# Designs tried in a protein design chat: VHH binders against Profilin-1 (pfn-1). Part 45

Target 1, 132 residues: Profilin-1 (pfn-1), of Caenorhabditis elegans (q9xw16)
Amino acid sequence: MSGWNAYIDTMTAAAPSIKRCAIVGAADGSVWARTEADNVFKASEEELKTFVALFNDVTQVPAKGADIEGVHYVVPRTEESLIFGKKENTGFFAVKTKSAVLIAVYEGPNEVAAQVRKAVESMQTYLNNAGY

## First folded at step 3 (VHH)

Design n25 (from n16 with G100Q K102G T103L P104W W105K L106S S107P S108T H109T G111S F112M Y114V; framework vhh_8ghr_2)
Fold by ESMFold2-Fast, scan of step 3:
Structure n25 (fold): chain B 132 residues (1-132), chain A 125 residues (1-125)
Amino acid sequence: as target 1 above (132 residues)
Amino acid sequence: EVQLVESGGGLVQPGGSLRLSCAASGFTFSRTYYIGWVRRAPGKGEELVARIYPSSGYTSYADSVKGRFTISADISKNTAYLQMNSLRVEDTAVYYCARQYGLWKSPTTYSMDVWGQGTLVTVSS
């Protein structure tokens, strides 16, 4: 597949601890691709619009946290193009590229978080280099 | 040095089964590669039929074969398999085993860097 679904496949294969993920437009949060069926990424259009707007000023995010799929996550800190958070045994990593935001939700112990982060950051680098 | 070698192709009746094998040498399935099966029928383009990430067990399939084909890998034997059940005349093609170098490339056939020689599968009465 040559569409955006191929990148979801690539990311999930690299980090199987990713339970749900999506690639959305950085400007508006429109969904370009997401996991489906039993792994469907469930986020409203309004929630995604709000979430991608967090990248306009990531320094404010730790004070308020972030909402993904109706779940409120504590965000301990941010980097210029990276927001990540935790809620019990669930966590997420989200990175911004030139045109997109990648969101990966994972479940499991802390040792899988590093794998998920590397997968998301590697895809971020790849997409930026590809002009996205 | 780095090679993929297929076996198991042949002539089979509609509704029959075949298992293709793909033996890898010069690299291991243990870390950073997808292994996939790509087919090409006369007059048609390439189709990525099934793909596995051996170290995790993640698999994906083309819609045309879901429920009929199963991809698997034996890391200790460095061999991948494609179990093909309920074969149809339209499954007739040359089947290639291929490795996708790097985790972050699009899983299209053009991003695959090591290819086997291909094995012919003919489904005919």
Scores: ipSAE 0.000, ipTM 0.135, lowest interface PAE 13.5, mean pLDDT 81

Design n26 (framework vhh_8ghr_2)
Fold by ESMFold2-Fast, scan of step 3:
Structure n26 (fold): chain B 132 residues (1-132), chain A 126 residues (1-126)
Amino acid sequence: as target 1 above (132 residues)
Amino acid sequence: EVQLVESGGGLVQPGGSLRLSCAASGFTFSRTYYIGWVRRAPGKGEELVARIYPSSGYTSYADSVKGRFTISADISKNTAYLQMNSLRVEDTAVYYCARKGVTYSWPLSQHAFDYWGQGTLVTVSS
């Protein structure tokens, strides 16, 4: 019944290499919406709570990496509200808004990463403007 | 010219199964389109029951059909399918195949599709 499912649908349509994604609360990592069924986003509540806390100081993240769905990603660099990582043929982009964190896990070579990044950053801008 | 043509509708008894097909022409199943199945029953509103983004394999379903319906796409045939299992009398409706382009606009209507098929009637009765 979540209205947030429409945002998940928009992100997946905009970047076909997104395999799984979620919108979670920035304060606690609580899931507001996520991909389901064949593309279910499988992160635990404890993992998400740890993950969103990384946005408290993104400059520390490249030294530690990040864990999503039990997979440890190398984080090459961060920006103020952006964490991204890569492992083999998989990767993720996560962006923080005022009250949410958007996480998109994708598969494919580096050429598709730019499309995924554009999708999450566009949604970040929209949600910030909407007060989220 | 973009066209979506449904087939496979018919009369089935409760508990039965039916597979709907949606043949697309004038475009390819690509990274810029969702294909959805929307139904409308007499005296009821429209409901988006399933959608698929063919290039990624992403699917989603209405709660009313989760576990019973499966949406799929055959890119080589440019055709989408809705496999309907454990059918109930309340599944009786006209089923439409529809295409949705990518957009960043909000609010998103789950029924905001740019091309629609003619619809196929599914009747579930004893």
Scores: ipSAE 0.011, ipTM 0.284, lowest interface PAE 9.5, mean pLDDT 82

Design n27 (framework vhh_8ghr_2)
Fold by ESMFold2-Fast, scan of step 3:
Structure n27 (fold): chain B 132 residues (1-132), chain A 126 residues (1-126)
Amino acid sequence: as target 1 above (132 residues)
Amino acid sequence: EVQLVESGGGLVQPGGSLRLSCAASGFTFSRTYYIGWVRRAPGKGEELVARIYPSSGYTSYADSVKGRFTISADISKNTAYLQMNSLRVEDTAVYYCARYSPSKLFGTYHTGMDYWGQGTLVTVSS
């Protein structure tokens, strides 16, 4: 869909260190939009269904970690609608809105992570305000 | 003044290739702008076929052209390109280069475009 692709564009422009990202349905992990071509977000539908279910109780996630694109991330802690993880020089931020989950995978040091988090949280606010 | 100037359009046979260029002046490629290629054929709506964020190299394509078209940008030359391979009769259209800021979401990209080129005609026929 053209509209959902525009949200991907907005987020990648705001934080160029985002390597791959997607907007998926909160209920089932169905992909609404994702980065493509050289930046293809390659998580399977089964993995995404498992991942979005983590938002049903984020307090359980630090004990188990999270899997995205076949990569296991350590999740040091969670916030109400935010799951984030780190593995070596890569990491992710995922936020839940009313009907969507936004996932951004990035590469780089901790300075980069702060920029990616701001971009993802800004998009969360935008989507919630848009009724999603 | 800001200008986008397209070149490279023409007549080509089905299965052929064509490379479009978009020379930008009056601004430099930056994180705040995407460069896109929008096409329009008589009787059809506008379609954003490809877009690039030149500073990062991020690209995206319409389903109708994925695997056949490649968008690229040369920041030092302030020029964007659209390499069109395996052309089909249905690719016949006027192709426009356009600049847009992704922060201006309007539900469709063409309503968020700041500046447009003059357009270049691509005709695919035998």
Scores: ipSAE 0.012, ipTM 0.329, lowest interface PAE 8.9, mean pLDDT 83

Design n28 (framework vhh_8ghr_2)
Fold by ESMFold2-Fast, scan of step 3:
Structure n28 (fold): chain B 132 residues (1-132), chain A 126 residues (1-126)
Amino acid sequence: as target 1 above (132 residues)
Amino acid sequence: EVQLVESGGGLVQPGGSLRLSCAASGFTFSRTYYIGWVRRAPGKGEELVARIYPSSGYTSYADSVKGRFTISADISKNTAYLQMNSLRVEDTAVYYCARGHIYTSKLPWSGSFDYWGQGTLVTVSS
């Protein structure tokens, strides 16, 4: 496996409520690494291509929501380089770096969402500093 | 300066138990650091046995030790532990405590640990 799988493990270790996650190319949505087996992140390459394009103008996202793994999420607001959403007991955080988009899907109440967000934002900072 | 000091290794019979300790100094357990236990048997490669993120309590284990070994950390004592139960001859190795900084790792990932203890020998034999 590629070295990027180590970052998947690091993110899930930092926030155990993450159920599935992936690191994808910001330009094309190509998968660099993702959770596997029973925790497989199952978004298609075409869905991911559409998803990463949302970062071209995050201000439009709350009006339409976002689709990940065939699930439509309500996106209450966006921040610069951050899209997050909720669908019942499931949620996600996605952040963009220079070259990558990190996507983490979690389950649980709002109390665990803060941990997931911190894990994703910390990895975003690391990758930006590493030139990715 | 950063130091990791292991203790608790020794000779034990198959089926026995040992508890290894890793006393850390020169830094505090925080969200920026994790502690791993890495072992190396003669003639074999290194194996990451267990890892803990002390601030969250999250732990992970190699498949070879799941259900038998338990990693823990006492933040107030700045010490990590590896409780080893149901020991097997195959667990014989030098066990190292190591500090990782998840946000400074670079490719290749083999450089993720930045400080290592001296190692402690665990021998499981009859």
Scores: ipSAE 0.006, ipTM 0.249, lowest interface PAE 10.1, mean pLDDT 82

Design n29 (framework vhh_8ghr_2)
Fold by ESMFold2-Fast, scan of step 3:
Structure n29 (fold): chain B 132 residues (1-132), chain A 126 residues (1-126)
Amino acid sequence: as target 1 above (132 residues)
Amino acid sequence: EVQLVESGGGLVQPGGSLRLSCAASGFTFSRTYYIGWVRRAPGKGEELVARIYPSSGYTSYADSVKGRFTISADISKNTAYLQMNSLRVEDTAVYYCARSKPTYFLSGHYQTLDYWGQGTLVTVSS
């Protein structure tokens, strides 16, 4: 599947406020696709393995927060397949599908966050329906 | 203005090959568009047989043509191609080149194909 870059491009076209994003394996955090060059998603293999393991029990995440690209985010609450966080003017949405975790980092106010969430949740629905 | 112009259709014997070309003008092959080939034969309706996302090289094929047809794109020439091998009588159709925004992955609806070429007839007959 070298075509995973097309899904990255689809998410960033739907929500231009996404600064960096990635699609990673839910079991191991392996990178399937990510933004590159000036918008490179910089999370390490070890950090992504730790991050995807948070979906094993999302109820514990608000007490500890979450780390993405070496940045610690406050996680105010979680849903069964959704973790989101804020750090000043930066935030993220991460959603789990059957086989993948989608992570989108954005910059901007809460109105921008709503558009990023819609893009990420739409892709989650698409991938689940496609068996991923 | 946006235009897609097909060429390369014609009459070919079963088992033969043809290469269709789709020359695009008025936009560039970039992150904003897929290019697809849609065919229509009388009584069968429309079938999306192949598509390409030129900026990444991603390709996808209908089961009916997988292994026989190959889609490609030359970004510098703004042209997409459909190489058709091992042609069958059932491949007889008018073939259209069409443009689609990537948001069809989010919506899943066929109507994301926003511009179409004039069509080129492919006839597979002895």
Scores: ipSAE 0.005, ipTM 0.178, lowest interface PAE 10.1, mean pLDDT 81

Design n3 (framework vhh_3k1k_2)
Fold by ESMFold2-Fast, scan of step 3:
Structure n3 (fold): chain B 132 residues (1-132), chain A 124 residues (1-124)
Amino acid sequence: as target 1 above (132 residues)
Amino acid sequence: QVQLVESGGALVQPGGSLRLSCAASGFTFSRYAMRWYRQAPGKEREWVAGISRSGGYTSYEDSVKGRFTISRDDARNTVYLQMNSLKPEDTAVYYCAAVKPYGLTYSSHQYDYWGQGTQVTVSS
């Protein structure tokens, strides 16, 4: 009934370079929707609980980095509701809304990263305006 | 009353091509992601290809990448699977599925709509 997978589809349609993504609860990291099958988002619930807690104080994240899908990413900087990381040719963008965190993992150069960021931030704006 | 009807299954020679169609009725087709699955005798049902509700994103199982193309025509409420360079191991019953939007938790996607399937046989 709720339609969360439709938002996954919208983000991947907007940025085809997204390899895997998910929408998770901001309070607990519970998975609301994620890419599946060939593109399954592999993070455990325990890892996601730790990850969403990073948004409680984003200023600490650049000093320690962030782990997603068992991969440690260097986080060069954060914004109030945005954490992004890089490891060689891979990276992620994660944005917080009122009640959710959107996570998108991509592979490619900086031009690809810009497209992925735009897709994730557009969805963040939409969900915030919808009360999520 | 939701209905999915697959068609286009046939006997074809190795290296041949075939196009499967899946006609949908009883729901708002443009709101659903569509997928193709296949099942060979004695095996589990295997995901083959998927297309997003917008048609902007497609995905494929590794063994069919570069050979199969999924597409959709929302004006006709139909999803297609174009199969090229067919191999004997592609022999299976092919099923169309409409993926309901997920609920507040991931498990709500288990309420997929399924068709009855169409038999594809690739033999020399």
Scores: ipSAE 0.000, ipTM 0.130, lowest interface PAE 14.5, mean pLDDT 81

Design n30 (framework vhh_8ghr_2)
Fold by ESMFold2-Fast, scan of step 3:
Structure n30 (fold): chain B 132 residues (1-132), chain A 126 residues (1-126)
Amino acid sequence: as target 1 above (132 residues)
Amino acid sequence: EVQLVESGGGLVQPGGSLRLSCAASGFTFSRTYYIGWVRRAPGKGEELVARIYPSSGYTSYADSVKGRFTISADISKNTAYLQMNSLRVEDTAVYYCARITKYGSPYLHSSGFDYWGQGTLVTVSS
């Protein structure tokens, strides 16, 4: 593996409950890297463009929820650079950096969610410090 | 002082098996460090063939070795292993054990690795 896929592998290793994840451009939702094969992240270009635009005003997101891979998630609250949501036993964490948005979809209870959140926030910090 | 010491290399016939060991000292296997196996064959670049995140057991393999190689780690012994089955002439290389920093560069192979072993030669030939 080369390119941005190494960061995908790092996040999934840190939080094995991540089922699918991606690193996308913050400006346009273009995919820089994603999980592939049996764990392929399936969001369309149109969906990702819509999703990254949510970071322009995260305060509006809890009223509407968010769609990822054709699945509608309830977003209970947001933070300045963090959107997270739940649907049944499935959830996601998405964080924005200067140039990117990291999206991780997981399955499991709240204990699992905490591990996933730590993994994506650690990567967010690393990328921001690296100028991304 | 961090050290990685490989053992288990040697000459084997095609179709045979070898198990490589990597004994680590100066640090404890942890969730913040991967242990990986990198090989270099004459005339070829470096290839990361397998890596493991010891505390979770997560593993990743190069397509060239999937289904044939298995990486594992024994945290209590600070030792990682590479079980190589169904060996091919193309697997002939010097195999290095390496510690991989978290969030290593996606573009530069070496920038994600902070310590390397001395290497062990694996020759697959009749």
Scores: ipSAE 0.000, ipTM 0.177, lowest interface PAE 13.0, mean pLDDT 81

Design n31 (framework vhh_4orz_3)
Fold by ESMFold2-Fast, scan of step 3:
Structure n31 (fold): chain B 132 residues (1-132), chain A 124 residues (1-124)
Amino acid sequence: as target 1 above (132 residues)
Amino acid sequence: EVQLVESGGGLVQAGGSLRLFCAASGFTFSYYAMAWLRQAPGKRREWVALITWGGSTDYADSVKDRFTISRDNAKNTVSLQMNSLKPEDTAIYFCAAKYGLSYTPSRYSEYDYWGQGTQVTVSS
């Protein structure tokens, strides 16, 4: 087990319905780790930079929505450090820590959304406690 | 809500083998380090083995090369394979969980969740 990839592996093991995910820098959206190969997280550098900037004022996000991997998601509401959205059978949860933003894209019905949210929030707590 | 349920304990002859299981529910299992601790009659609890959320393992000197800890994240289960059992291994074995990656043997008292234990008796 090396680097930030171990955190990706732990998150996907905790919620198998996560199809793609990434850990990115909160300041600039730089990728620290992401799912690869057949499950590659496909967001561009430009898109990630735009996405992490949404956490500067989450109250504006429901009016605009959010773009991840070229897909525009409706964001029904936000919490201080949480942005989530849905489009058809696909959804995402993104949480901000001190230094990072965790993004998990999942596929499936509402029943799997709760498991994905729990996995992402658990990792958020762990990273915050670790100083990230 | 949160539960750790041990099973697999019993009576075994010295030199025999036994496999303990711990079924976890109510928390995100794969984010937790899992450990086995034991308490012999009239003694304090002692740490036996640990497996981190990343899969790294560590063992007390008294059980090295005899015991193997493993986990199955798909089934929320941790197990302890105990080989070459000795009478001094007689104890109640507890499953315990600690959130996060950082752990040392001295942190046994800082576990977040504990099972009720399963009795292991090794006869001469």
Scores: ipSAE 0.000, ipTM 0.118, lowest interface PAE 17.4, mean pLDDT 82

Design n32 (framework vhh_4orz_3)
Fold by ESMFold2-Fast, scan of step 3:
Structure n32 (fold): chain B 132 residues (1-132), chain A 123 residues (1-123)
Amino acid sequence: as target 1 above (132 residues)
Amino acid sequence: EVQLVESGGGLVQAGGSLRLFCAASGFTFSYYAMAWLRQAPGKRREWVALITWGGSTDYADSVKDRFTISRDNAKNTVSLQMNSLKPEDTAIYFCAARLYSGTIYHPSDYNYWGQGTQVTVSS
């Protein structure tokens, strides 16, 4: 949805180290909004459908890892509505709301990761409170 | 519970000034663009001023250089300073919120609305 791009803009402004991000449907991985142009989020619909299904049983994810944009990430641990992964100097945070999954891909060290996590968790709280 | 509560409206003579306030609660104020729209008797609601979540401002030509919009994210408030008021500025003024970082001019594009505050400018 074009209106959802305002949420993308808000997250990227809050954490400039986010290289690409998206808001997708929790049920099917359909893209509601994503970064575009030079920062286009490149995950396929099939990959996103597989990814959002990971939230059905997050306890199994650390054993297998997760794939985003054709990149395999090591997932060190998960929380009830949070999956995060690392691949060398890149990483991601993904959080689930009632109806959506927010995914942010970043580059940088652990301090950068903390800023990105804060941005996606803040948006998760906002969207849950808004009924999404 | 989402609420926008306006204050500061009243009766003023042409050439006078008023300052409107809007207190917001129940949503993450700092993520929202905030706007003032007005509705004159017998007319449709029209956009007056907007401030984005980043602080950028925009104004309708009819109020440019007379009105100033500002926000205080620590207090969840937006205000509209209205100078050099004209009888044509007589309207109910509404505070509105939209989760959009760009410029919004259409009333139906706003997510949340206040009840409005009456501004009457006498000749």
Scores: ipSAE 0.000, ipTM 0.138, lowest interface PAE 14.3, mean pLDDT 83

Design n33 (framework vhh_4orz_3)
Fold by ESMFold2-Fast, scan of step 3:
Structure n33 (fold): chain B 132 residues (1-132), chain A 123 residues (1-123)
Amino acid sequence: as target 1 above (132 residues)
Amino acid sequence: EVQLVESGGGLVQAGGSLRLFCAASGFTFSYYAMAWLRQAPGKRREWVALITWGGSTDYADSVKDRFTISRDNAKNTVSLQMNSLKPEDTAIYFCAAGIRYTSLPYSQDYDYWGQGTQVTVSS
């Protein structure tokens, strides 16, 4: 194993309903790792820079929504270090750690969302404890 | 309480086989990569094999075609099938758990460690 790909593998296997995901730098949105090939996470550098900046004040996000992979998501509410959104049968969870933002895009009903959230928050806890 | 408990070690003659087991408890096993490392007398600890929890495997060149690592998430176990054993495989074998992305045997790469099981291969 090399790079941050091990974390991507861990998350996608923990929640098979994750269709695409990425780990990006919290300061600049730089991609550390992402799903590839048929499951490529398609967000641009500009979009990711804008997205990670949302964590500077998550309370403003529900009024604006959030854009990931060119898709506008309704964000019903936020929690400290957590932004999540929904659009029809698709959704995302994004969590901030000390140095990174984890983004997971999934498809499915609310029961699927719970599994994805658990996977993302478990990884957030691990990375924070590891100093990331 | 986190525990990794190794078993299956023993004495075997060159060309023989052994299967090592590691039973894990006290953490969410399915979220962790599992690895086997070994330490021979007078040598540094050496990484042997890794299995991600997605099932991807990686091996040190010294064991690549002889050893097979596998896991059973329902039983919280990881195993190492060792075939065509050589005297130079003699070592204490340790089970380790972590999600660090490395094949190097640095302690910071693994969150949890077992106490080890002795494998002795006679000529």
Scores: ipSAE 0.000, ipTM 0.141, lowest interface PAE 13.2, mean pLDDT 82

Design n34 (framework vhh_4orz_3)
Fold by ESMFold2-Fast, scan of step 3:
Structure n34 (fold): chain B 132 residues (1-132), chain A 123 residues (1-123)
Amino acid sequence: as target 1 above (132 residues)
Amino acid sequence: EVQLVESGGGLVQAGGSLRLFCAASGFTFSYYAMAWLRQAPGKRREWVALITWGGSTDYADSVKDRFTISRDNAKNTVSLQMNSLKPEDTAIYFCAAVSYKGLYSRPTEYDYWGQGTQVTVSS
């Protein structure tokens, strides 16, 4: 489990505007790694189970929105393996790999969002190529 | 020509309901979240409700559970159903479009605006 923390460190180093992030199991939402201490990712196990299930049919998500850390986000649209949301100055990007879902919460304007999306998608590609 | 045209405003007694409509033309509707903002006499404009192209919604705390925003993407229209109206809801209501800027509660983030429709709630 300690090995997965290195990927969290890589993502936060690549995009310093990521406030909190996690890597969770795609099948059950189990936490593999997350930011801790001052940047602790606070989602409950039940919230994460609900969240990863959204990837079973992403077309339904824009109508309902998505909940992360008890915050309800509007979801403008989805892509096959990408859900992103916005709540005022806060947003998230979540991407699904073969075995995992990466979730990154950020704060800031659209320019910040673009950099966070790039970091999350780069990690998605890396993990897929590694068989995860 | 970009145009947002509001309708449905009027005078209503406290506890009553109104439905506002906004017809959009001259821009690509699917690129924009649509919102309602309001301005009471002598006050700044404040954000009321937002709906994305996909249909997810957000509301200001002052109107949550009383107002419902909806959109008809085939007709390029946005509606605001206003229930349990209070005198403090009295304002000019504006339909506006935003391309997902940082803070959609800030009037300055909005790209396109209607001219507004007056809503007056009597005590």
Scores: ipSAE 0.126, ipTM 0.552, lowest interface PAE 5.1, mean pLDDT 88

Design n35 (framework vhh_4orz_3)
Fold by ESMFold2-Fast, scan of step 3:
Structure n35 (fold): chain B 132 residues (1-132), chain A 123 residues (1-123)
Amino acid sequence: as target 1 above (132 residues)
Amino acid sequence: EVQLVESGGGLVQAGGSLRLFCAASGFTFSYYAMAWLRQAPGKRREWVALITWGGSTDYADSVKDRFTISRDNAKNTVSLQMNSLKPEDTAIYFCAATLYRGSFTPSHDYEYWGQGTQVTVSS
């Protein structure tokens, strides 16, 4: 597995509680890579376009929440380049780099969330350092 | 902080072999595609070989079946085994790194470059 899918594989290996994830273009939500087969990331083109636009003003997101894969998540708070949400024992972390948005959907309690966040933020740092 | 340091260059007779090494530091080596390019006197830089982080390789037609690129992610090194060397292979050889964007071509721009190592092949 080569291409951007190698970065998907790296994130899922670092945090096995990630169930589905994708790397998409920050400007348009175009998919660069995503999990496939039994772990297919199921967001539509229109949903991803809407989602990446949330990073234009993250302060508005907690009032409305966010939709990923047709699932509505409560967003308790945001940081400058980070949106995360919860729905029962399911959640996501999304981070923006210079040209990409990484989205990871996980299952598990809050103890699991910390590991997923570390994996996503580590990848964000590497991609930013590489100019992406 | 980011460094690519080449070694293994030298003088060799036509038909001989050399192995070049590139030691990388200051970036996450395993995420990067690694390449060798060369520049002969008075010529533009020419792409020679590439290896992706997954181990897939590609070569310029001028070196196919003679050169082999390999990498060791545990040691942050990439190497180029050069066999059946010709006088036309005389050049400064550069190690370069780029983050793969899903579509890689021989003319791809590289984010990081080494300073080069001289290879001279005498007749």
Scores: ipSAE 0.000, ipTM 0.145, lowest interface PAE 12.2, mean pLDDT 83

Design n36 (from n31 with K98H Y99I L101Y S102T Y103S T104R P105L S106Y R107S Y108P S109G; framework vhh_4orz_3)
Fold by ESMFold2-Fast, scan of step 3:
Structure n36 (fold): chain B 132 residues (1-132), chain A 124 residues (1-124)
Amino acid sequence: as target 1 above (132 residues)
Amino acid sequence: EVQLVESGGGLVQAGGSLRLFCAASGFTFSYYAMAWLRQAPGKRREWVALITWGGSTDYADSVKDRFTISRDNAKNTVSLQMNSLKPEDTAIYFCAAHIGYTSRLYSPGEYDYWGQGTQVTVSS
């Protein structure tokens, strides 16, 4: 994929426990970049459109959970621009920037989750500072 | 418009030093890996040194311990300090940019943007 793959590479380097990730448009869920091949991020266009719309009112998300790659995650709480979920030993962090939503799916214990969150939030700051 | 403009090349005697500069404009410099590649007379372009946007550096074995690559994101500049120059270092030196943090940075064909090059000549 074109230019946005650099951001995927950077997040994965910062948190090697990320299994799959994507950068999508905040308005429509269109995929800008995602992990490929053995680590392909499998979410459909319909699922991503639904997912990014959750950022219109994150306070409703803990009651319903969130679906990513056909997997239903429990969302224990949200923050203004952050949705995260858990399903057994798997989890995700998703953050919204001005124009994008970054989604990272990981596997592992809570120490791994903290590393993934830091990587995603660092990229969120970077893209916001760039006007994205 | 994207531009990479090299400077600092010239004629130097073996054992001497030169510092090359590359001034970048027209793209978000801090998001790009930057590299120096060279092309000797009658040879293919070869990779010399790179610096990722995360600040990690790597060097070809032929220049390791003699060359140092650095970047200044505030000035949109990458530089190559060349010490202990040898006649074999004679080449046109190119600045190149790649959006990425990938092993493909070692392949000349993978770069997105290129400068026009600056001549370095090392006499014996």
Scores: ipSAE 0.000, ipTM 0.130, lowest interface PAE 14.9, mean pLDDT 83

